# VH-VL binders against S-adenosyl-L-methionine-dependent tRNA 4-demethylwyosine synthase (TYW1), part 23

Target 1, 149 residues: S-adenosyl-L-methionine-dependent tRNA 4-demethylwyosine synthase (TYW1), of Arabidopsis thaliana (Mouse-ear cress) (q8rxn5r50to198)
Amino acid sequence: GKIFFISQTGTAKALAQRLHELCASNDIAFDIVDPHSYEPEDLPKETLVLFIASTWDGGKPPKNGEFLVNWLGESAEDFRVGSLLLSDCKFAVFGVGSRAYGESYNAVAKELSSRMIGLGGLEMIPVGEGDVDDGELDRAFQDWCDGVI
Short names: E, the ipSAE of ESMFold2; O, the ipSAE of ESMFold2 at other seeds; V2, 0.75 times the mean of E and O plus 0.25 times the DockQ between their complexes.

## First folded at step 12 (VH-VL; framework fv_nivolumab)

Design r10b (from r9b with heavy chain E99R R106S; at its last look DockQ between E and O 0.93; V2 from the best seeds 0.00; counts 0 for: pae E 4.1 > 2)
Fold by ESMFold2, look of step 14:
Structure r10b (fold): chain C 149 residues (1-149), chain A 121 residues (1-121), chain B 107 residues (1-107)
Amino acid sequence: as target 1 above (149 residues)
Amino acid sequence: QVQLVESGGGVVQPGRSLRLDCKASGFTFSRYWMHWVRQAPGKGLEWVAVISYDGSKKYYADSVKGRFTISRDNSKNTLFLQMNSLRAEDTAVYYCAKRSPYKWFSGFDYWGQGTLVTVSS
Amino acid sequence: EIVLTQSPATLSLSPGERATLSCRASQSVSDYLAWYQQKPGQAPRLLIYDASNRATGIPARFSGSGSGTDFTLTISSLEPEDFAVYYCQQYDNWPLTFGQGTKVEIK
């Protein structure tokens, strides 16, 4: 499996490491991946993918995830790809955001989920929604992790 | 067993409308982009329209754009083609078609038996 | 729009003979080409996808070759059920287009 972190300030990266440790303690092997150096055309080969993604200014992905997110969007709009490209891939998404941003709250995580589904991915659990401002981010993340494990 | 069954064809005057239905079974309809392809009597095949698995994206051949509307109801496993402002050149057998199950689009592996639309004054 | 030109328009042969059908694209379509068989009153049947791969259930006597602009469908030894019209189709670029067909008829 792969854990992708999409992170501007390191919060999503830290959560990805925490998830990796939880998976290892349950005998579930994952690689932590910075999508900046990941080849998106390899994604159809993945069978289990976890995303931990923060939302940046204007609902945009942090720089390290921009290419992967754009690739997913472009692929989902291409009828030659259709809805079977990721049909062997199970996935889950946890978003790191702030409700102070209103409609941009966790926009990247919601877009990732939508695009993965559109390409045939099998969503394991609903998008996890973390809020850095409400004091409950760690609990929300742990609950989501428990659902994934 | 995959099955596609078209209905709704008939004889109609130019300028009138018809709606075609395609009932699908034997596969997970809601996972597939679905297509309409037509064939004028004695002529070759012409792609007409496609709709995404959830209905959010629709594409049309230039010859029908603005006049035809593709739609779907995934709860009823049904694909539709609303044909407005029909012209004589729309006379054809209309097929619904399913893409092959490969990860990339690689042709249409199942077709309905077609329904004839005749536009004649 | 990519135009596919099939030749010959009609191929008159006897059972047991080899049929060779050509499809030429107006621009490169890479390997994104399919072949279909259609009998009168029936829907098309997918024979070949991605230029050279046989679809599920298609007999080995059918083979496809070519890439770019020039493609060939070969039927190594015609059986009585193979007399039909054959279409090529490209899916490299919008819109999807079909060739005009080659009729394979019994001599």
Scores: ipSAE 0.268, ipTM 0.745, lowest interface PAE 4.1, mean pLDDT 90
Fold by ESMFold2 at other seeds, look of step 14:
Structure r10b (fold): chain C 149 residues (1-149), chain A 121 residues (1-121), chain B 107 residues (1-107)
Amino acid sequence: as target 1 above (149 residues)
Amino acid sequence: QVQLVESGGGVVQPGRSLRLDCKASGFTFSRYWMHWVRQAPGKGLEWVAVISYDGSKKYYADSVKGRFTISRDNSKNTLFLQMNSLRAEDTAVYYCAKRSPYKWFSGFDYWGQGTLVTVSS
Amino acid sequence: EIVLTQSPATLSLSPGERATLSCRASQSVSDYLAWYQQKPGQAPRLLIYDASNRATGIPARFSGSGSGTDFTLTISSLEPEDFAVYYCQQYDNWPLTFGQGTKVEIK
């Protein structure tokens, strides 16, 4: 399995590291991956993928995830790819955002989920929605992790 | 087993409209981008249009763009082609076609038997 | 758009002979090329995908080769049921296009 972090300020990366530790303590092996260094054409080979993604300025992905998010968007528009590309891939997404941004709240995580589904991925649980401003981020993350494990 | 059945063909005058249906069974229709391909009598094959699995994306050959509309109803496992402003050169057998189930598009593995559209005075 | 030119237009052969059909693309299509067989009154049947892979249920006498712009369909020993029209199709670039066909007929 792979855990991708898409992080501007390091919060999503830290949560990905915590998820990795939880998986290891349950005898589940994952690699933590910075998507900046990941070849997106390898994604169809993955069978289990977890995303921890923050939403930044204007609903945009942090820079380290921009290429992967754009690749997913382009692939979803390409009829040669269609809805079978990721048909062997289970996934889950946890978003790190702020409700103070209204319509942009966790936009990147929601886009990731939409694109993965559109390419044939099997969503394990609903998008986890973390809010950095409400004091409940840790509980939301833990609840999401419990659903994934 | 996969089955695609076209219907709605017939003889119409130029400038008129016609709608084709394609009923699908034997596969998960709502996971597949679906295509129309046509063949004029005595001629080769021409790709016409494609629609994404959820209907949100549609692409057309230049020869039909602006006149034809592809659509689908996943609850009825049915693909549609609305053909407006028909011309003599649209005379053809129209096939609905299913892409191969591989992760990348690798040709059309199932075709319907086709429905004939004749556009003549 | 990518033009696929098939040759010859007609191939007149006897059962048991080897058939060699050519498809040439106006620009590279890598190996994103399929071959179809069409008999009178029937829909096309997929034979070969990705230039060289036989589709499910296709007999071993059918083989495809080539990459880039030059592709070949070979039928190693013609059976009576192989007399038909054959089309190549590219899916490397928009729009999808087909060759004009090669008719394989009984001599």
Scores: ipSAE 0.326, ipTM 0.769, lowest interface PAE 3.7, mean pLDDT 90
ESMFold2, look of step 12: ipSAE 0.165; ipTM 0.698
ESMFold2 (binder alone), look of step 12: mean pLDDT 92; pTM 0.937
ESMFold2 at other seeds, look of step 12: ipSAE 0.258; ipTM 0.744
ESMFold2 (binder alone), look of step 14: mean pLDDT 92; pTM 0.939

Design r10c (from r9b with heavy chain P101T; at its last look DockQ between E and O 0.50; V2 from the best seeds 0.00; counts 0 for: pae E 9.1 > 2)
Fold by ESMFold2 at other seeds, look of step 12:
Structure r10c (fold): chain C 149 residues (1-149), chain A 121 residues (1-121), chain B 107 residues (1-107)
Amino acid sequence: as target 1 above (149 residues)
Amino acid sequence: QVQLVESGGGVVQPGRSLRLDCKASGFTFSRYWMHWVRQAPGKGLEWVAVISYDGSKKYYADSVKGRFTISRDNSKNTLFLQMNSLRAEDTAVYYCAKESTYKWFRGFDYWGQGTLVTVSS
Amino acid sequence: EIVLTQSPATLSLSPGERATLSCRASQSVSDYLAWYQQKPGQAPRLLIYDASNRATGIPARFSGSGSGTDFTLTISSLEPEDFAVYYCQQYDNWPLTFGQGTKVEIK
């Protein structure tokens, strides 16, 4: 399996490291992946993918995830790509956002989920919605982790 | 630097076969969809065939279906076009062309120099 | 398949003039339309992708516009090196198709 972190300030990366440690403690091996270095054409070969993604600047992805997020959007609209491209891939998404941004609250995580589903991915649990402003981010993350594991 | 070099062109008689090779360098060949495009002397461009990055999908122009086969060997960074049952109208310069980005087509950003195939009795 | 019809077949113009090249698709291709330039004895050169975006290294005098079925390539002020053949190409569906070309020649 692979854990992708999409992070501007390091919060999503830190949560990805926590998830990796939790999975290892349960004898579940995952690679932590910076999507900047990941080959998106390999995504259809993955069977289990976890995303931890921040939303920044008007609902936009952090720079390290920009290419992967854009690739998913382009793929979902590319006539060469079937709607079952990711049909063997199970996934889950946890978002790191802020309700202060209103309609842009966790927009990247919601977009990731929508694009993965549109390409045939199998969503394991509903998008986890973390809010950096309410002081309960850690609790929301732990609850999401419990649902994944 | 990205480089595409076609080879295998020549003069052949109608009904014969010919194989074109395109050797790629300067980019991760196995990540990109690759195409053949041809141009008859004094004529316009005609798309011929495409192969996906892993070879699992292939599409052909109607004019060559059943006669031409596109293939690739990612371990050798080489694209191939097998041309069977050649006809006079297949006479053209054949170009190898690279898609500019992953998984979405935004034009052919690199082309080879082309190799001339002449089908004449 | 999607047929692209370019107009006119030939443009005879002088350096410094504005060139306007048209490409019409037999059905909507949204904005999935590229333009190429080709000089004699050379491979084509990508100018415009997605109807209006200039490819890397293409001078600002080249611009593309349009969507759906009607597309235009404009060269705002022709340079001597711009006298060439221009092709449009759609990528909305298989098979990929090119227009038949517009030759821009010196008057």
Scores: ipSAE 0.014, ipTM 0.558, lowest interface PAE 7.0, mean pLDDT 88
Fold by ESMFold2, look of step 12:
Structure r10c (fold): chain C 149 residues (1-149), chain A 121 residues (1-121), chain B 107 residues (1-107)
Amino acid sequence: as target 1 above (149 residues)
Amino acid sequence: QVQLVESGGGVVQPGRSLRLDCKASGFTFSRYWMHWVRQAPGKGLEWVAVISYDGSKKYYADSVKGRFTISRDNSKNTLFLQMNSLRAEDTAVYYCAKESTYKWFRGFDYWGQGTLVTVSS
Amino acid sequence: EIVLTQSPATLSLSPGERATLSCRASQSVSDYLAWYQQKPGQAPRLLIYDASNRATGIPARFSGSGSGTDFTLTISSLEPEDFAVYYCQQYDNWPLTFGQGTKVEIK
């Protein structure tokens, strides 16, 4: 399995490391992956992926995940890509955002989930929605982790 | 620098089989979707088949489904077309064609010179 | 299957003249249309992709226009090497299809 962090300020990366430790303590092995160095064409080969993704200005992904997010969007629009591209892939997404962004609240996580589903991925649990400003981020994250494990 | 070289064409009787090869060089073959396109003598172009970069997806024109199999060997930079149960209407020049980019289809930027398959009694 | 109909079938012109070739799709293909040139005994050559973008190395006298169902290839001033057959090709949906061709021949 792989845990992808999409982070610019380090919050999503830190949460990914916590998830990795939780999985390891339950004898579930994952690789933590910076999507900046990941070849998106390998994603159809993955059977289990977890995303922890933050949202930045105007609903945009942090730079380290921009190529992967754009690749998913382009694949969903490409007529030669079947809706079963990721049909052997289970996934879950946790979003790190702020309700101060209004309509852009966790937009990257929501888009990522929508694209994965549209390409045939099996969503394990609903998108986790973390808010860095409401004081409940750690509880939301832990609840999501409990659902994944 | 980009080069596609087809081989394996010839004259065969109806019902027989042929295999076409396309040897690629000058680009990273394993990243590109590859196609076969054919042209009957004096006629227009007809798309035949496509294979994804890793071979996991294959699509065929209705006229060849069940008779032709596209495949690839990325370790040898080679594209194949196995043609079974050949018919007179399969007589054509067969071109190997490369998509111009690996992310979006934006035309076939490189073609081989083609190999002639003649199916005749 | 999306049918592409090219017109005219043959376009007889002299060097220096403007050539206008039409391609009409049986349903919208958005901008997902390419144009190719083919000379006798040669493989096709990509001219235009996404309706209006020139491929690498294609002279500026070639231009494409249109969207949806109606597309045009224009050669602003014919050169001797431009007398050939031209094909349009759609990639909006499977199967990929070509028009039947327009032959541009010397008058």
Scores: ipSAE 0.011, ipTM 0.547, lowest interface PAE 9.1, mean pLDDT 87
ESMFold2 (binder alone), look of step 12: mean pLDDT 93; pTM 0.940

Design r10d (from r9b with light chain N93D; at its last look DockQ between E and O 0.01; V2 from the best seeds 0.00; counts 0 for: pae E 25.6 > 2, placed apart)
Fold by ESMFold2, look of step 12:
Order: structure tokens, then sequence, then C-alpha cells
Structure r10d (fold): chain C 149 residues (1-149), chain A 121 residues (1-121), chain B 107 residues (1-107)
């Protein structure tokens, strides 16, 4: 399986590292992946992916995840791509954001979930949402991890 | 007026070789860097290789490096692509393309009509 | 190598409508970006070079803008002959790369 971190300030990356350690302690092997180095056309070959994603700059993904997120959006709108592209892929998403963004709160995580579902992916658990400003990020993340594992 | 005409495409089995030619006319062929660009059926454009005007420099896309050889004969106004160890993923229409003016690259201002290479068992 | 990401993958529009096509580069390419049009069964045709300059013989309804990482091709009022696939291409750094294309099709 793969754990993708989409991170501006390193918070999502740090959470991805915590998830990786938790999975390893449960004998579940994952690779931590910087999506900047990942070829999105390989995504249909994955059977299990986990996303830890932050939202930045008007609801846009951090730079390291921009290509993957754009690829998903474009695939969902491409007439040649069927709704079963990712039908063999289970996934879960945790969003890192701030309610100060209003309607953009965790927009990247919500978009990832919507696009994965629209392309046939199997969502294991509802999108987890953490707010960096409310002091409950660690608890929200741990609850989400417990649901995934 | 500028004309580029590719030839040599066909159907071949994996592991075989094929040579493509591109005959140029209507411009001073020996002043221009020449390229091969390919397009798999239903897919986008992929740059393949380039050769300098005098043949002294050659560069290749990673996907073809070590298998394809670009060359030219300036006395015959002809560009070549030798394709060895062909794979199914090499199936494409192959275009030869001319760089814009010698000092300034402004994209590929002239293209041939392409020649189809199909690599299939 | 520099990756070019085009969006949307498909625009479904009618003649007379405005088309706006996006191309984003994985790193700055300054203004070294070209746009091409490709109709079915034909070779690509150069439309725009250096981000904003129309190539010879290209109608004024085609315009390009942007620099650095974000580029736009605009067709101000679509003609029937404009329904085609459009590609961006960078030439700032080696190797030369193309975007994956945007198809402009009849609605």
Amino acid sequence: as target 1 above (149 residues)
Amino acid sequence: QVQLVESGGGVVQPGRSLRLDCKASGFTFSRYWMHWVRQAPGKGLEWVAVISYDGSKKYYADSVKGRFTISRDNSKNTLFLQMNSLRAEDTAVYYCAKESPYKWFRGFDYWGQGTLVTVSS
Amino acid sequence: EIVLTQSPATLSLSPGERATLSCRASQSVSDYLAWYQQKPGQAPRLLIYDASNRATGIPARFSGSGSGTDFTLTISSLEPEDFAVYYCQQYDDWPLTFGQGTKVEIK
C-alpha cells in the first residue's frame, strides 16, 4: 500500500510518518510517497492508498501534490476515462486544514475523496478532518487512524 | 515551401528493427536541428529524439535511449530514425519536425504528415 | 524533466463560445512555451510561441498569456475549424516536453 502526503508546512508529512509507524507496528507494510515523485498513471494499479493532505492558497493543493490532484480532476472529466478506473483501489483520506478558510476548509481532502469515488475507488472510512487551529488535530488524526487500521 | 515526408513505417513484431526516413525540401536542411516526435494511437505527443544541424549532437528521450539512433545525411536532405528492439509501447505515428530559426527556438514550425509504426505480435 | 499539466482534459463547447485552456509547468519555464493545434488525421500546427506570440498565419482569435508556471490559451469565439486537440510544449530546459492535451469538442 502507499501513503501519500500533500504538505505545505510539513504537518501532513509528519502525520503520514506517524501513520506509517502505526501500520508497521500492526504488520501492515506501506510506502510513504511524496506525490511529486509519483507517476499518476500508476494509480489504477494500486490496491490500497491513504492520503494525508493539507489545503493551501485558495483551496489549492500544496505544490508537491498539485500534479496528482490535477490528474485526478482531469481524469474524472475526461470522456475517455470510465467510472471504474480505480475500481480495484481502496482508499482513505485525512485532511489537514483550518476553519479560517471557510468554505475552502480541507478542500483538497474533499476533492481527493470525491474524485477517487467518482473514478470507482472504494472509500474505507469517511474523510477525516483535522483543524490546525482548534487544538484537536492529534485526536482527530488518531481517531481516523483507528478507523483505517 | 517547406515539406517534410516521412516513410518506412509498417507492422513489425516485438524485438524487430525498423528504419524511418524523412525527406526534406523547401529550406536549407543542413542549417536546422531536426527532431522526431511520436504519438501513440489516441494519445498525446511525445518527443523522441533530436540531432544537431551537423550531426555532432544527438539526444534521446529516456523511453528510447539505447534502442533508437537518430542520424542525417545533409547531402540527401534526409533525416533517419533507426529503431531497434521494438516494443509494443513504441506503436505510434512518427513525425519529423523542424526547429524554428537557427538562433531562436520557437517551437516546431513545420511537421511531416507522419508514418505509422505498429509493433504487435 | 519539466512536466506540463493541461486542464481541462475536454472542453465541450459550441461555435461562437469562448474557450480557455490551461497549462501548468512543474517549474518555471519563463516564457518558453508553445501551443499547438492538432485536427484528426493531421500533424500538429504551431499556434503560439514564447507564451503570447501568434505564429505566422494564425487568426487573431487565438491568444496566449502567462509566464513562469501558469499559461493560458484563449480562443475568443470558436469557429467550426477550431474543434481539435491542443497541446502546450516547453523549451526552457532539457528534455523538450508536451502537455497531455486538451480536446475542444462540439457540445
Scores: ipSAE 0.000, ipTM 0.438, lowest interface PAE 25.6, mean pLDDT 85
Fold by ESMFold2 at other seeds, look of step 12:
Structure r10d (fold): chain C 149 residues (1-149), chain A 121 residues (1-121), chain B 107 residues (1-107)
Amino acid sequence: as target 1 above (149 residues)
Amino acid sequence: QVQLVESGGGVVQPGRSLRLDCKASGFTFSRYWMHWVRQAPGKGLEWVAVISYDGSKKYYADSVKGRFTISRDNSKNTLFLQMNSLRAEDTAVYYCAKESPYKWFRGFDYWGQGTLVTVSS
Amino acid sequence: EIVLTQSPATLSLSPGERATLSCRASQSVSDYLAWYQQKPGQAPRLLIYDASNRATGIPARFSGSGSGTDFTLTISSLEPEDFAVYYCQQYDDWPLTFGQGTKVEIK
């Protein structure tokens, strides 16, 4: 399996590391992946993918995930790719955002979920929604982790 | 079993409108881009239009741009073609066609039986 | 618009003979080229996709070759059911286009 972190300030990366440790404690092996170094055309080969993704002002993905997010969007809009590209891939998404940004709250996580589903991916649980400003991010993350494991 | 059933064809005068329906079954309609392809009597195939799985993208042949509108209702598993300002050259059998299902496009693997539109004065 | 030109317009052949059908594109379409068979009063049937891959259930006597601008459909030994019209179709760019067809008819 693979855990992708899409991180602006390191919060999503730290949560990805925490998830990796929790999975290892349960004998579930994952690779932590910086999507900057990942070839998106390999994604159809993955059978289990977890995303920890932050959203910042303007609803934009952090730079390290920009290429992967754009590739998913372009693939979903290309009739030649088909809607079953990721049909062998189970996934889950946890978002790191702030409700202070209104409509942009966790926009990247929601886009990832939408694109993965549109390409045939199997969503394991609903998008986890973390808020860095409400003091309950750790609880939201733990609840999401419990649902993934 | 995959089925595509077109309906709504008939004889109309130039300048009039028709709407074609294509009812789909046997597959998850909302996951596929859908197309219309037409064939004038005794002539070859002409691609007409396509709509993305969620309806957000639409493309048309130049011969029908501005006159035809493709649409879909995923809750009813139905593809539509609204044809306005019909001309004699629009006379054809109209097929709805499904893209192949796998991880990449493999052509149109299922076609309906077609519905005939005749535009004559 | 990418124009596909098929040749010949008509092949008159007997069962057991080899049919060779050509399709030429006005610009490269890489290998994004399909072939269809159509019998009178029927919808087209997909034979070949991506220039050379047989669709599900298509007999081995059908084969496709070529890339770029020049493509060939070969029927190695014609059966009675193979007398039909054949169309090539590109899906490299909008609008999607078909060739004008090659009719394979019984001599």
Scores: ipSAE 0.079, ipTM 0.655, lowest interface PAE 5.9, mean pLDDT 88
ESMFold2 (binder alone), look of step 12: mean pLDDT 93; pTM 0.939

Design r10e (from r9b with heavy chain D54E; at its last look DockQ between E and O 0.12; V2 from the best seeds 0.00; counts 0 for: pae E 8.4 > 2, placed apart)
Fold by ESMFold2 at other seeds, look of step 12:
Structure r10e (fold): chain C 149 residues (1-149), chain A 121 residues (1-121), chain B 107 residues (1-107)
Amino acid sequence: as target 1 above (149 residues)
Amino acid sequence: QVQLVESGGGVVQPGRSLRLDCKASGFTFSRYWMHWVRQAPGKGLEWVAVISYEGSKKYYADSVKGRFTISRDNSKNTLFLQMNSLRAEDTAVYYCAKESPYKWFRGFDYWGQGTLVTVSS
Amino acid sequence: EIVLTQSPATLSLSPGERATLSCRASQSVSDYLAWYQQKPGQAPRLLIYDASNRATGIPARFSGSGSGTDFTLTISSLEPEDFAVYYCQQYDNWPLTFGQGTKVEIK
C-alpha cells in the first residue's frame, strides 16, 4: 500500500507519518510517498492508496501534489482513458483544511475523492474532513484512521 | 516557440554504441511524454521509443528492445537515446517528437529536424 | 500490433484535382488516428488528429473522416505545395504504428 501526503506546511506529512506508524503497529505495511517523486502512470497498478491532502489558498493543491492532482483531473476528462482505469484500487482520503476558506474547505481532498471514484476507484470510507482549528483536527484524523484500519 | 534539436548522429560500425541528444525549448519539457521516431533512407516512419514525465515508464518497438535505452534529464530539458549493439537496420534519420499537450496520446504536434545515424562497416 | 495499410501507394494528380487517401487498420482504433504530411528533406507535419480535427494552421482543403478501421484523408483541390508523402498513425494502443505512406505526386 501507499500513503501519499500532499502538504504545504508539513501538517499533512506529519499526519501521514502518524498513519504509517499506526498501520505498522497493526502489521499493515505501507510506504509513505511524496507525490512530487511519484510517477502518476503507476497509480493504476496500486491496490491500496491512502491520501492525506491539505488545501491551500484558493482551493489549490500544495506544489508537491499539484502534478498528481492535475493528472487525475486530465485523465477524468480524456475520453481515451477508461472509466475503470483505477478499478482495482481501493482508496481513502483525509483532508486538512480550514473552514475559513468557505466553499474551498478541503477542496483538494474532495477533488481527489471525486476523481478517484470517476476513474473506478473503490472508496473505503467517506472523505475525512479535518479543520486546522484547535483540537478538532486530531480527533477527526483519529476517527478516520480507526475507520481505515 | 517550441523547438526540438537532435544531435549525436554519425557513422558507426555494427556492434558499436551511439548516444543521441534532443534539446527542447519553448514548452515545459518535464510535463510531456517524449518519443523517438526514425526513418530509414527512402522508407516510412517507424516509432522507436517513449518515456514518461519522470522516466518511470518506457516503451520500445520490438526491433530495438534490449539494445536501446530512452532517458531524459528534466533539469537540462534534454531527451536521450542510448543505442547499443547497433545493426545496419538501425540506419535512419532519428527524430525527437513531442506528444500533444491535453489528451493522453494524440499525435506528435512538434518534431525536430532529425539526426542521421549510419551503421556500416 | 495494429497494422495500418494505406492505399493507393502512389496517387498521380494535377493541381486543382481532388485527392482521396485511404488508411485501414487491422483492428478498431476508434477515432485515435492522425495524418501527417512529409515533404522531401523535412520532418513530418501533423495535419489531422482524432480522425477529423485539423491541426493548427492546416488549410481547410485538408479534411479527415472515418472511425474504427476505415479512414480517409481528402484534399479538396490540390495546391503545388501538397505534393508530398502522407502517413496515417494510430495511437489507440502500444506500439504506436504508422501506415507505409501514400505518395501524392504531380502527373
Scores: ipSAE 0.014, ipTM 0.572, lowest interface PAE 7.3, mean pLDDT 86
Fold by ESMFold2, look of step 12:
Structure r10e (fold): chain C 149 residues (1-149), chain A 121 residues (1-121), chain B 107 residues (1-107)
Amino acid sequence: as target 1 above (149 residues)
Amino acid sequence: QVQLVESGGGVVQPGRSLRLDCKASGFTFSRYWMHWVRQAPGKGLEWVAVISYEGSKKYYADSVKGRFTISRDNSKNTLFLQMNSLRAEDTAVYYCAKESPYKWFRGFDYWGQGTLVTVSS
Amino acid sequence: EIVLTQSPATLSLSPGERATLSCRASQSVSDYLAWYQQKPGQAPRLLIYDASNRATGIPARFSGSGSGTDFTLTISSLEPEDFAVYYCQQYDNWPLTFGQGTKVEIK
């Protein structure tokens, strides 16, 4: 399996590292992946993918994940691409955001989930919604991890 | 390095069938949508068909729908075109073509040498 | 189906001259337009993608411009190897379509 972190300030990366440690302590092997170094055209070959994604200013993905997120968006709306592209892929998404941004709250995580589902991905658990500003992030993340594992 | 080699062309009577093969090498075949494009002698290029990565999506030009079937075998790096109910207007050089790697799809960066299909009585 | 109309049908020029080839689409294709070169007995060669981007290994004398419905391929100074047929191709909608070609021939 792969754990992708999409992070601007390092919060999503730190959570991804924590998830990786938790999986390892339960004998579940995952690779942590910086999507900047990942070829998105390999994604249809993945069978298990976990995303930890922050939402940046204006609902935008952090730069290290921009190409992957754009690739998913292009694929989901491309008239040439079917809804079964990712049909062998199970996934889950945890979002790192702030309710202070209103409608942009966890927009990247919600977009990732929508695109993965639209391309045939099998969502393991509903999108986890973390809020960096309400003191609830750790609790939300742990609840999401419990559901994934 | 990247190579596409078509085979299976020949002379056939109208109403008969042919199958074209395209053997690919030098790239990860299963990561690309693959196309057939044809060119009648002395004429321009006509797109014929496309097939997605695993073959779940196929699209055809109206002139060949119901008569031609595109398929692929990713374990053998081979693209196929089954051409049934051939007509004189199907006479052409048939090319297989690879989508470019610049973005999702941005033109055909590699083409085979082509194989000639002649439909005549 | 999106029809691409190329003009002129034939362009007779000498080496060193500038060639300007036109491609007009029957509806907007945004920037989703490619140009190909084809010499007799050979497969087409990709020159330009997304209206203006040179494919790998294409010399700088080839340039593309335009968007929407009107596109231009320019060869700034023709070399002997540039005398060939040129096709535009759209990839905005199915079916993918090509223009009918412009032949660039030696005067």
Scores: ipSAE 0.012, ipTM 0.550, lowest interface PAE 8.4, mean pLDDT 87
ESMFold2 (binder alone), look of step 12: mean pLDDT 93; pTM 0.937

